# Ledger of designs, part 190: VH-VL binders against q9vpl3

Target 1, 224 residues: q9vpl3
Amino acid sequence: RGKINIQRPKAPHYERARVVAVTQPKYPELPKAKSCFKTRAERTQQQQENPYNEIIAREVRNWLDHSRLVAFFHLSSITADDIFRVRVQLHKQNLHLKSYGSKIIEQAVKNTRYEAIVPLFHSNHCIVFSPDPEKTAALLRIVRRVPQMVLLGGIVEETMLSRNQLVAYAQMPGLHAVQAQLVQTLSQAPGHLIQQLQAHQNSFVQVLDVHAKNQMNEETPKST
Key: E = the ipSAE of ESMFold2; O = the ipSAE of OpenDDE; V2 = 0.75 times the mean of E and O plus 0.25 times the DockQ between their complexes.

## First folded at step 7 (VH-VL)

Design C25 (framework fv_imvotamab_arm2; at its last look DockQ between E and O 0.03; V2 from the best seeds 0.00; counts 0 for: pae E 14.7 > 2, placed apart)
Fold by OpenDDE, look of step 7:
Structure C25 (fold): chain C 224 residues (1-224), chain A 120 residues (1-120), chain B 112 residues (1-112)
Amino acid sequence: as target 1 above (224 residues)
Amino acid sequence: EVQLVQSGAEVKKPGESLKISCKGSGYSFTSYWIGWVRQMPGKGLEWMGIIYPGDSYTRYSPSFQGQVTISADKSITTAYLQWSSLKASDTAMYYCARLDYGDYFGFDYWGQGTLVTVSS
Amino acid sequence: DIVMTQTPLSSPVTLGQPASISCRSSQSLVFSLGNTYLSWLQQRPGQPPRLLIYKISNRFSGVPDRFSGSGAGTDFTLKISRVEAEDVGVYYCMQATQFPYTFGGGTKVEIK
C-alpha cells in the first residue's frame, strides 16, 4: 500500500471530484473591511499635507538647483552605520548624501524640469549631490566599494544620464582636456587643408615647368 | 602640521552655561569630522559625539544626546561643545579630536584638552 | 552598544621586557569589505591620547616599530616588544565599526 503522501494527495476519482466540486460551500466574499484594504497610497493621501514635508521638499529643490552632479542610488539592505561611513567618505569629496521619502521627492520636483526622476524613487533610495561635476569619478570609486548602493542614474550639468552614461561620463577626460584635444585637432586641420589645396597647384606648376623646359630644348638649334 | 587647539580651563558652578572651543589648523577643516571625548578624573575615555564642520551634521552618543550641544563655525575653523546647565558630574577633561574616515578611520589628531571643573 | 573589554587593568613591566594588552569586543568589529576599525591609543601622564595603531595592525605615523597590533573579529592584542620609559601610560582600544564608538577601559603600563 503506497505511503499516502499527505503533502500531495492523489486526485480523487473523477466521480468523487465532481461531487466535491459541487458540494464546496460558496462562502460569500467577506465584506472587505474598507480599513484593511486601504492601499498605502490611500492612507497616504489622507495624510494632511504635513507642513514639515513642504520644508523638506524645498530643501530637496534647493539641492537640485545648486547641484551640477546628482546621482540616484538604490539601497539594498544597508545599515545605518554603513550609510554613515559612506557619507563621511563622500563628504571628503564634497559629495552630499541625502535620503528622502518618495512623496517628498515627488512634491519637490512637481512641475519642474526634474519631474522625470520620480519613477526612480519607488524603493529605498539615496541621492548624492555635488556642485562639482568632476567629482563623478570619485563618486563612482567610492560607491563601487559599497555593494549595497546601486547606481540608477543621475543628472550632470542639467542632463539626465542613465547608469551606463554616467559611468561613461566618469571615464571621459575633463572638459578642458577634451577642449584641448579639440583645439589640437582643429589646429592641424588647416595645415592639411592648405597642403591639399596647394597640391593641385604645385602639380600644375610642375607640369607647366616640364612643358616649358621641353619647349626650350626643342628651340635650341643643333648647331652642326 | 595638523593642530587642534582647545580653549583654557574652566571653573564653573552648577547651573551655569558653558561653551568650550577647539580650533583646527594645518588641514582642510571642512573635510574632516571633529569628535569630542570626555575623560572623567581617573577614568577612561568616552565618546560624546562628532560634527562635520562642512555642513554641521552632528551625531551624538546616546549617553550624551540632549545633554550637550556640538557645533562648529567653519569660518574660523572652530568646533564647540556647550552645556546649557552644568552639573557637578560634568567635571572632566574634554578632548576634541579629528576623525579620519579615510585610511585610518580613527581619531588621528587630538587637542590638548580642556579641564572643566564644576563645583559649588 | 559594543562593549570593549581590556585586560589587564594594570601591567607592571620591567624596562626592556615585552608587554601585551588584550582587547575583546562584545561583537565582531568586521565592517564592509573586510575592514576592521579597531584602533589603539596611548595616553601618557598629563597628555592627550595619541593614535598608535589603526585597523588592527597598522602603525600610525611616528609610532615606533616596537609597537604592534594583531587580532581578528572580537579579539585584539597590542604588543610592545621592548618597553621603554616613555611607554608609561594608559592604553586604550577603540572601535569605530558601530555607533556609538566605544573605548576599552584602559590598561595602565608602569615600570617596575
Scores: ipSAE 0.015, ipTM 0.506, lowest interface PAE 7.7, mean pLDDT 84
Fold by ESMFold2, look of step 7:
Structure C25 (fold): chain C 224 residues (1-224), chain A 120 residues (1-120), chain B 112 residues (1-112)
Amino acid sequence: as target 1 above (224 residues)
Amino acid sequence: EVQLVQSGAEVKKPGESLKISCKGSGYSFTSYWIGWVRQMPGKGLEWMGIIYPGDSYTRYSPSFQGQVTISADKSITTAYLQWSSLKASDTAMYYCARLDYGDYFGFDYWGQGTLVTVSS
Amino acid sequence: DIVMTQTPLSSPVTLGQPASISCRSSQSLVFSLGNTYLSWLQQRPGQPPRLLIYKISNRFSGVPDRFSGSGAGTDFTLKISRVEAEDVGVYYCMQATQFPYTFGGGTKVEIK
């Protein structure tokens, strides 16, 4: 007869638990017998705790620097099984779902232009990294079925995009691929073709902007 | 296909220097930590230290601080463990292993090991 | 340093029978958000270690489902439901909650 442990542990809370831990009141440390000096073990523990946060922050910095797509989400309460299932589904698309503590994110982006994203991490959050910006559409389709993950915005090709800009980018992945190929080809061609393609690109973006404004504002449509 | 391939076995005399290597392939070398682990003959595993090849940041176990040097050359996706002066007590098997703090918080892929023998 | 104590030191087992390995840490391995960074490694004779279990109970890719991990706080268990000939080797627990990372002394699983 096997000695398999059939007891299932309760699913842990991920980023919610870390945010709660940061905001919890500190308990006073119980006084030690007359001695006020830190023990050798306490000194070693304290020193190791500080470097641990730096190690994780370095990992986050390198993910940020080496990913052409970074997407930020608000993360509501979600079971460990559900978030794991989502992580596996995203991983199949070369999309890497990560969860880090807020102070680690702050440390990772300190003294960089990415400090502007720090306010996004005041609430529960998660981050998706990918080397493939063309996977943005796949990301958004997967997340559509996960109401606990709410898109806040992202970084594409080192450019910070709002939620609406990232959604618009995702709806044009073929256009970006065509633009890159056309620009490379047209660098060897007469300038009138480049002007013509740039004009069509700008007109398309303008139409999308007007359409989005008309839908969001509920005002009389102004583009016809 | 993640692989860590280590340099071959070494036979040295006390006082000699040595640098052994660990070449990573099949993944983004600069995105994962590389750790070094010692296994003395017939004994268990001992963590020696880690390096992040992306910026060469290193951390050593207190037991090994000052006794070895850990380094990496990201242009050839290779990490190194180095002694300036070997002792007979350095005779052991040395492993490199990849570490990912994001997903597993553990050493997920290991090299085949490098046997270092130091004898008079 | 966190001391990791494994028992038994040797576990001779009849093929097809279960094996159970215990690991105890000198202090809690729970990190600030409730994660516990305890791993189990397998080292077959003449081979490097390989990852079996991470974060107490999660099997690494390609690890058979006869391996399972459990535990909390300071007490952890690796179980092999039906030992096969390929399971012979030394098993180590490891903590990655704080530096320096430390391993248990190992448990040798062998066939009687």
Scores: ipSAE 0.000, ipTM 0.464, lowest interface PAE 14.7, mean pLDDT 75
ESMFold2 (binder alone), look of step 7: mean pLDDT 92; pTM 0.941

Design D20 (framework fv_anetumab; at its last look DockQ between E and O 0.37; V2 from the best seeds 0.59)
Fold by OpenDDE, look of step 9:
Structure D20 (fold): chain C 224 residues (1-224), chain A 121 residues (1-121), chain B 111 residues (1-111)
Amino acid sequence: as target 1 above (224 residues)
Amino acid sequence: QVELVQSGAEVKKPGESLKISCKGSGYSFTDYWIGWVRQAPGKGLEWMGIIYPGDSYTRYSPSFQGQVTISADKSISTAYLQWSSLKASDTAMYYCARDEGIYDSYYFDYWGQGTLVTVSS
Amino acid sequence: DIALTQPASVSGSPGQSITISCTGTSSDVGGDNYVSWYQQHPGKAPKLMIYEVSNRPSGVSNRFSGSKSGNTASLTISGLQAEDEADYYCSSYTSSSTPYVFGGGTKLTVL
């Protein structure tokens, strides 16, 4: 009786092999372990259907509508701690730093006058809001400390400004200062004009007096 | 009017500690950066560092990093420059100055009168 | 190390126009518009004369003007006066790590 070699079982007969192959239970592929880390694409898709996004979009719109100063920044490898520190400093100046997803921004500004800002939000960004456009200089002084905050542009008094334009705006004297200068200039103008007019009149009178005196001297007959 | 007033001249020995002051007035002290500039006798201007008094954020020149400490007390609108151990080479005029620049612009529009520090054995 | 080079000395007669140059060693010296000029009289603190290449602060005489070409910034003083005799320093933004660099200074003598 030949020792059944248990280590290399003889291949089953062709017909048996076929039956075994067909009768093998096809177990559904184990669901690929959903990596806890949703791809950026998956995160973006899930955000579209969330009622919460609508609420946040409304919030963004409210900020835009009630802000006279809006500044857009790109964030490049900034730490949470750095953001927090800047946020605190900005808050002291009544500047409000907010961060929103690109989809939320898109939803918020869709079919509005702000739709042009959507292309600015393709990466990590933050927005600073203020009711006071005169705080632009303060804003730009504060953000100097954080090179990772890159100014992209802004909205001032409902006008969209480039980075350079926003910086230029910040460098301008405040409205009150400009007004004061204007008033001062306007107040000086009449005084100078009056002085010039008076000077001409006085000069004319002097010339006439000299002429009159000369005529009187010519009419005095040399009494021989 | 914007004014920066510095503390008086100091005469010290090597190894002694020193803290000099710069008081700002006529503007919002917390809203502007304050810089310190060294000028050795007969030499040029050297930037040492800057501080934002609003939260005391400080940046130093690499040459002065660890050699000095810049601080500020916003309650009294005063910036400070201090040494833990003075060297003879620290003999110089020290200026504080307000930075008016915004974002990427850096320049000093107002300067203190300077503090002369003499370190001699 | 980014350095700004100035002539050691410049001289002129009263009424003349003189120019002080400030040259950076790298193209990174002086972002396109971030050069400042300071005047320092003997025993006095520096005074800002020009900022951002060509802007004059309030109270600075219109005799002082600034320009830039390539890596060289220039301070021009027109109608030279005796009171203009001083040391002049240029400054520039260079990098995020060293926002301030000063030139070596130029002594202006009014002959």
Scores: ipSAE 0.794, ipTM 0.903, lowest interface PAE 0.7, mean pLDDT 86
Fold by ESMFold2, look of step 7:
Structure D20 (fold): chain C 224 residues (1-224), chain A 121 residues (1-121), chain B 111 residues (1-111)
Amino acid sequence: as target 1 above (224 residues)
Amino acid sequence: QVELVQSGAEVKKPGESLKISCKGSGYSFTDYWIGWVRQAPGKGLEWMGIIYPGDSYTRYSPSFQGQVTISADKSISTAYLQWSSLKASDTAMYYCARDEGIYDSYYFDYWGQGTLVTVSS
Amino acid sequence: DIALTQPASVSGSPGQSITISCTGTSSDVGGDNYVSWYQQHPGKAPKLMIYEVSNRPSGVSNRFSGSKSGNTASLTISGLQAEDEADYYCSSYTSSSTPYVFGGGTKLTVL
């Protein structure tokens, strides 16, 4: 009882967890040392939250099942105005910025193939959902102005991608990029078109020559 | 097909105002950042600022903050660079350029032809 | 404020390989920041040659390559041609307030 308390200043358990994290190896994570003794009122409140949590968890699961693009971000402290402006721009691109409690995410993906994403939600985070995986580049252009949103990775066409893989995916040219390149070629002067056709013809001859040499080389008798 | 077309050369006197333009075509204008870059005669390139035309969010180089105004009119796919009072030191070539970078990458893939601004008495 | 250092000029003969350097600090070219390279012929707008250290845009010859080591990025041009004679600028990210810092430029002369 008060014997223990008189010789120590009351320190929040969070401060002890912080001190432990400082003395740990690279990339320390705070332990879950919030397991205090629970009152009946706290247990009752937790019980009342379960039905609401399950409804939200089903929403998250539906988003995951119906989105061909899902991007995960760590979210540090940011003003409501800044995140609101970004949310509006994302929405115009059919990109849906959502924030859910980590416990809700854990419930949503429990016993599913998506369970591997749970570690991403141990810190403050947000998620962007979209049915349009081709919008990944648009997402990442908008997010550039929000250094508080740190990309962790994502899911594209049911495939888990790391941060680097998602960025690389976003940079791949689409059908419109191919069409733009074709139009660029056709915009050249007639004389330039003749030169390009001649170079094209020479390139085809070069490819055929390499092919013929490969066939002749394969037919050459092998040395003993 | 991506094209940035800038307004024509300008000859001005110190103290006059000026607004030059950069019209983008062949791509979704509101989806890409547009930057402005200055090049004084015989000198190198200097970044002035960028704008996201989707909501006109702007960021200026510290060297140019308060010196110029960058804006955009997305209804006509046009970005602007504006001075309220020109100085002789503003004599330079001004380029607009589209930034294709995503997330943590910053580079200009398409450039306008440039607008020469000459400020002399 | 922080300028990237490039040699003022470099020269080479046709067919030769040359390298243009771009030196900064651990806060820009060093570390994990990306570098881009631009070519500018007299009276023309700059043209992107290399982005994200080593990537070539579509339409840029594979004679152009980029690399980075420590605080120095390099643009290498192999098989030098007369049309490569131009000014070359590097650019690097430094901070969110200064995402584009250009080097002073290098004039390449083809002898």
Scores: ipSAE 0.589, ipTM 0.813, lowest interface PAE 1.7, mean pLDDT 79
ESMFold2 (binder alone), look of step 7: mean pLDDT 90; pTM 0.930
OpenDDE, look of step 7: ipSAE 0.786; ipTM 0.899
ESMFold2, look of step 9: ipSAE 0.536; ipTM 0.792
ESMFold2 (binder alone), look of step 9: mean pLDDT 90; pTM 0.931

Design D21 (framework fv_anetumab; at its last look DockQ between E and O 0.41; V2 from the best seeds 0.59)
Fold by OpenDDE, look of step 9:
Structure D21 (fold): chain C 224 residues (1-224), chain A 121 residues (1-121), chain B 111 residues (1-111)
Amino acid sequence: as target 1 above (224 residues)
Amino acid sequence: QVELVQSGAEVKKPGESLKISCKGSGYSFTDYWIGWVRQAPGKGLEWMGIIYPGDSYTRYSPSFQGQVTISADKSISTAYLQWSSLKASDTAMYYCARDEGIYDSYYFDYWGQGTLVTVSS
Amino acid sequence: DIALTQPASVSGSPGQSITISCTGTSSDVGGDNYVSWYQQHPGKAPKLMIYEVSNRPSGVSNRFSGSKSGNTASLTISGLQAEDEADYYCSSYTSSSTWYVFGGGTKLTVL
């Protein structure tokens, strides 16, 4: 009686193999361990029903309503450390860098005058808020060193500006400087006018004097 | 009026350390970048590096990386350029300059009078 | 290495118009807003003459103008005067390397 080699059992007959294959319990696939890293899509979906989102949306609206300068940036592969450094520097200038999800922004600006900004928030973005529009130049000087922060546009004094317009705005002399220049220019104008008026008067008097002198010379009878 | 005033001429020997200064006035010192430019005798302008005095963020030219140190003291509106060990080849005029550009604009609108550094054995 | 090439020297007579060229080796050199021009008299600090290709700072004569075509920026000085005799440097910012580059300089002689 040949020793049944228990180490290599003969493959079961085809029919038996088929029955075994069909009768094998199909264990439900173990739920794929939800990777701790929620996909960006999953993170975005979970944010829709959270009462917390309403609070944040209100916060965003509040920032928008009380800011005279708002700048929108796209963030391209920026590190947390770089963001932190920029945030600190901006904060020193009373510029507040905030990051919000696109859905939160949508919720915040829905049916408001700011609804036009929604298309700017398709990817990673941040917003810088300031109560002072004069800080636009400072903002742009600070972010210049961070190529990962791409300026998309902004709102200045309730006016939406393109990237180029915002840069142009920042390059303008401050309102006070412009006012000072205007005052200076206006203060110089009267002096010139007075000089011109006086010049005309003096010229007129001179012409009259010449005329008077000529008349006196004609009335002197040649005493022959 | 915006002005950059640099420290006086320096005569040094090889191996000595040196720190020269650039003081800004007439503007917000912390809001503008300050660059350093070298000009060897009879040669052209060479950008060395730049600093943002507001937080002392610094960038160097690859040619000068590790060769010099750029720093700033915002409390006294002063930028510095320093060497730990001077070489004869460091003999040059050194200029500080303010970068007025914003975001995607880059240019030096105001320049210091320059500091002549002479390194001779 | 990004380099800006300038002619070593240019000369002109009083009243003439002269042009100094600045050519970048890369397309990254001389972006639309990156080119500036500096004037340097002997023993003096450089002075900004043109920024962002074609803009003049306050106090700079309207005789100085800047332009750009392709990778070549140009400084034009019209109505050449004796006082214009100086070294002229172009400069550009390179977005890729985040550094400044100067041209080799051009000596302008007024004949």
Scores: ipSAE 0.648, ipTM 0.836, lowest interface PAE 0.7, mean pLDDT 86
Fold by ESMFold2, look of step 7:
Structure D21 (fold): chain C 224 residues (1-224), chain A 121 residues (1-121), chain B 111 residues (1-111)
Amino acid sequence: as target 1 above (224 residues)
Amino acid sequence: QVELVQSGAEVKKPGESLKISCKGSGYSFTDYWIGWVRQAPGKGLEWMGIIYPGDSYTRYSPSFQGQVTISADKSISTAYLQWSSLKASDTAMYYCARDEGIYDSYYFDYWGQGTLVTVSS
Amino acid sequence: DIALTQPASVSGSPGQSITISCTGTSSDVGGDNYVSWYQQHPGKAPKLMIYEVSNRPSGVSNRFSGSKSGNTASLTISGLQAEDEADYYCSSYTSSSTWYVFGGGTKLTVL
């Protein structure tokens, strides 16, 4: 079976390899070969672009720091009109579609907790940023019209999520209600409330793990 | 609380036009795809097309492209299915349905009650 | 019109388990594609029973289960009851131009 649907690929397990690479810190060093062959004109152009690269890298850092939702996509060939229409619709939902060069991404996340995302940017890609993690479902419903955008994974509330974890997160209605109930329960205690607020991040992981179990359950395994 | 309410049954003659409606309530109408499904008398279900009411982006089944028009008015949370010239073969039950799927999942979780369209001389 | 193959009818006695099959191709039912199942009583709209191959929406009895092997999805109903008598349809995604295709339907009779 060498043929695969390029409009909406369900390629077996290649996304797991990309997510694993994101979680391993040594893999971000690979793009050293970009300047192996240089002419004089290429060297002067690269020199002229260095300050601009840092300005754009600072923009990327700013987006990462101020976005509670970040989604990473592989981007296949698409017309400028089609991607523009999607960008407009996403923007109405406070979802900001961006593309950056792999060098700029590497420069932006170097020595940060996000350094592991660099391998995702070896291929043609785009990124969606938003301050509103509850907009994850809206993002993934809109993207259905764009088979050229293939979800790789994301970051929600500063936690790295695989593709399947991000989809499961989007499917959890009442996540805000679960968070509110947890905060309400902890606020009843007279003890160290600050410690319990800092455990909020672990509660997101627990809720996501429960939904991932439901998604991954095989209810009728083959009889033996 | 999610509800899809369709317009009433229609009796028409061949060549007449028709526009039927599907009003959604109890959810954010612009955030979910709405599909149309046809069921000829005594036959199975056929997907006709789908719309995203947020920007009226539509996709039609190849079997129905050019034969019907799907539209929406998000100000009144209503989707429409319309024909410019009905044929006797358009006699069927027509359902609207909400798609709850996320990303690569496609399924209809809530269905309207159906609109029976009868086209005969 | 119909791309997914279902048996025209199946029957079972109360308390019995039955299985309804839905056969397609590697482009729709096969692979990692999702399948959903709908129940339709006479004169009523379809009701979602199973989504994403094996998931039950809230309010659907755990007597209903779904599975898939190769290009064939299966709906299994255990502990048959009289109210299970209905038509059952499977559905799957096919391509970017055809988001939904339905099976021809299976009439379940409870003897």
Scores: ipSAE 0.644, ipTM 0.834, lowest interface PAE 1.3, mean pLDDT 79
ESMFold2 (binder alone), look of step 7: mean pLDDT 90; pTM 0.928
OpenDDE, look of step 7: ipSAE 0.555; ipTM 0.795
ESMFold2, look of step 9: ipSAE 0.639; ipTM 0.841
ESMFold2 (binder alone), look of step 9: mean pLDDT 90; pTM 0.931

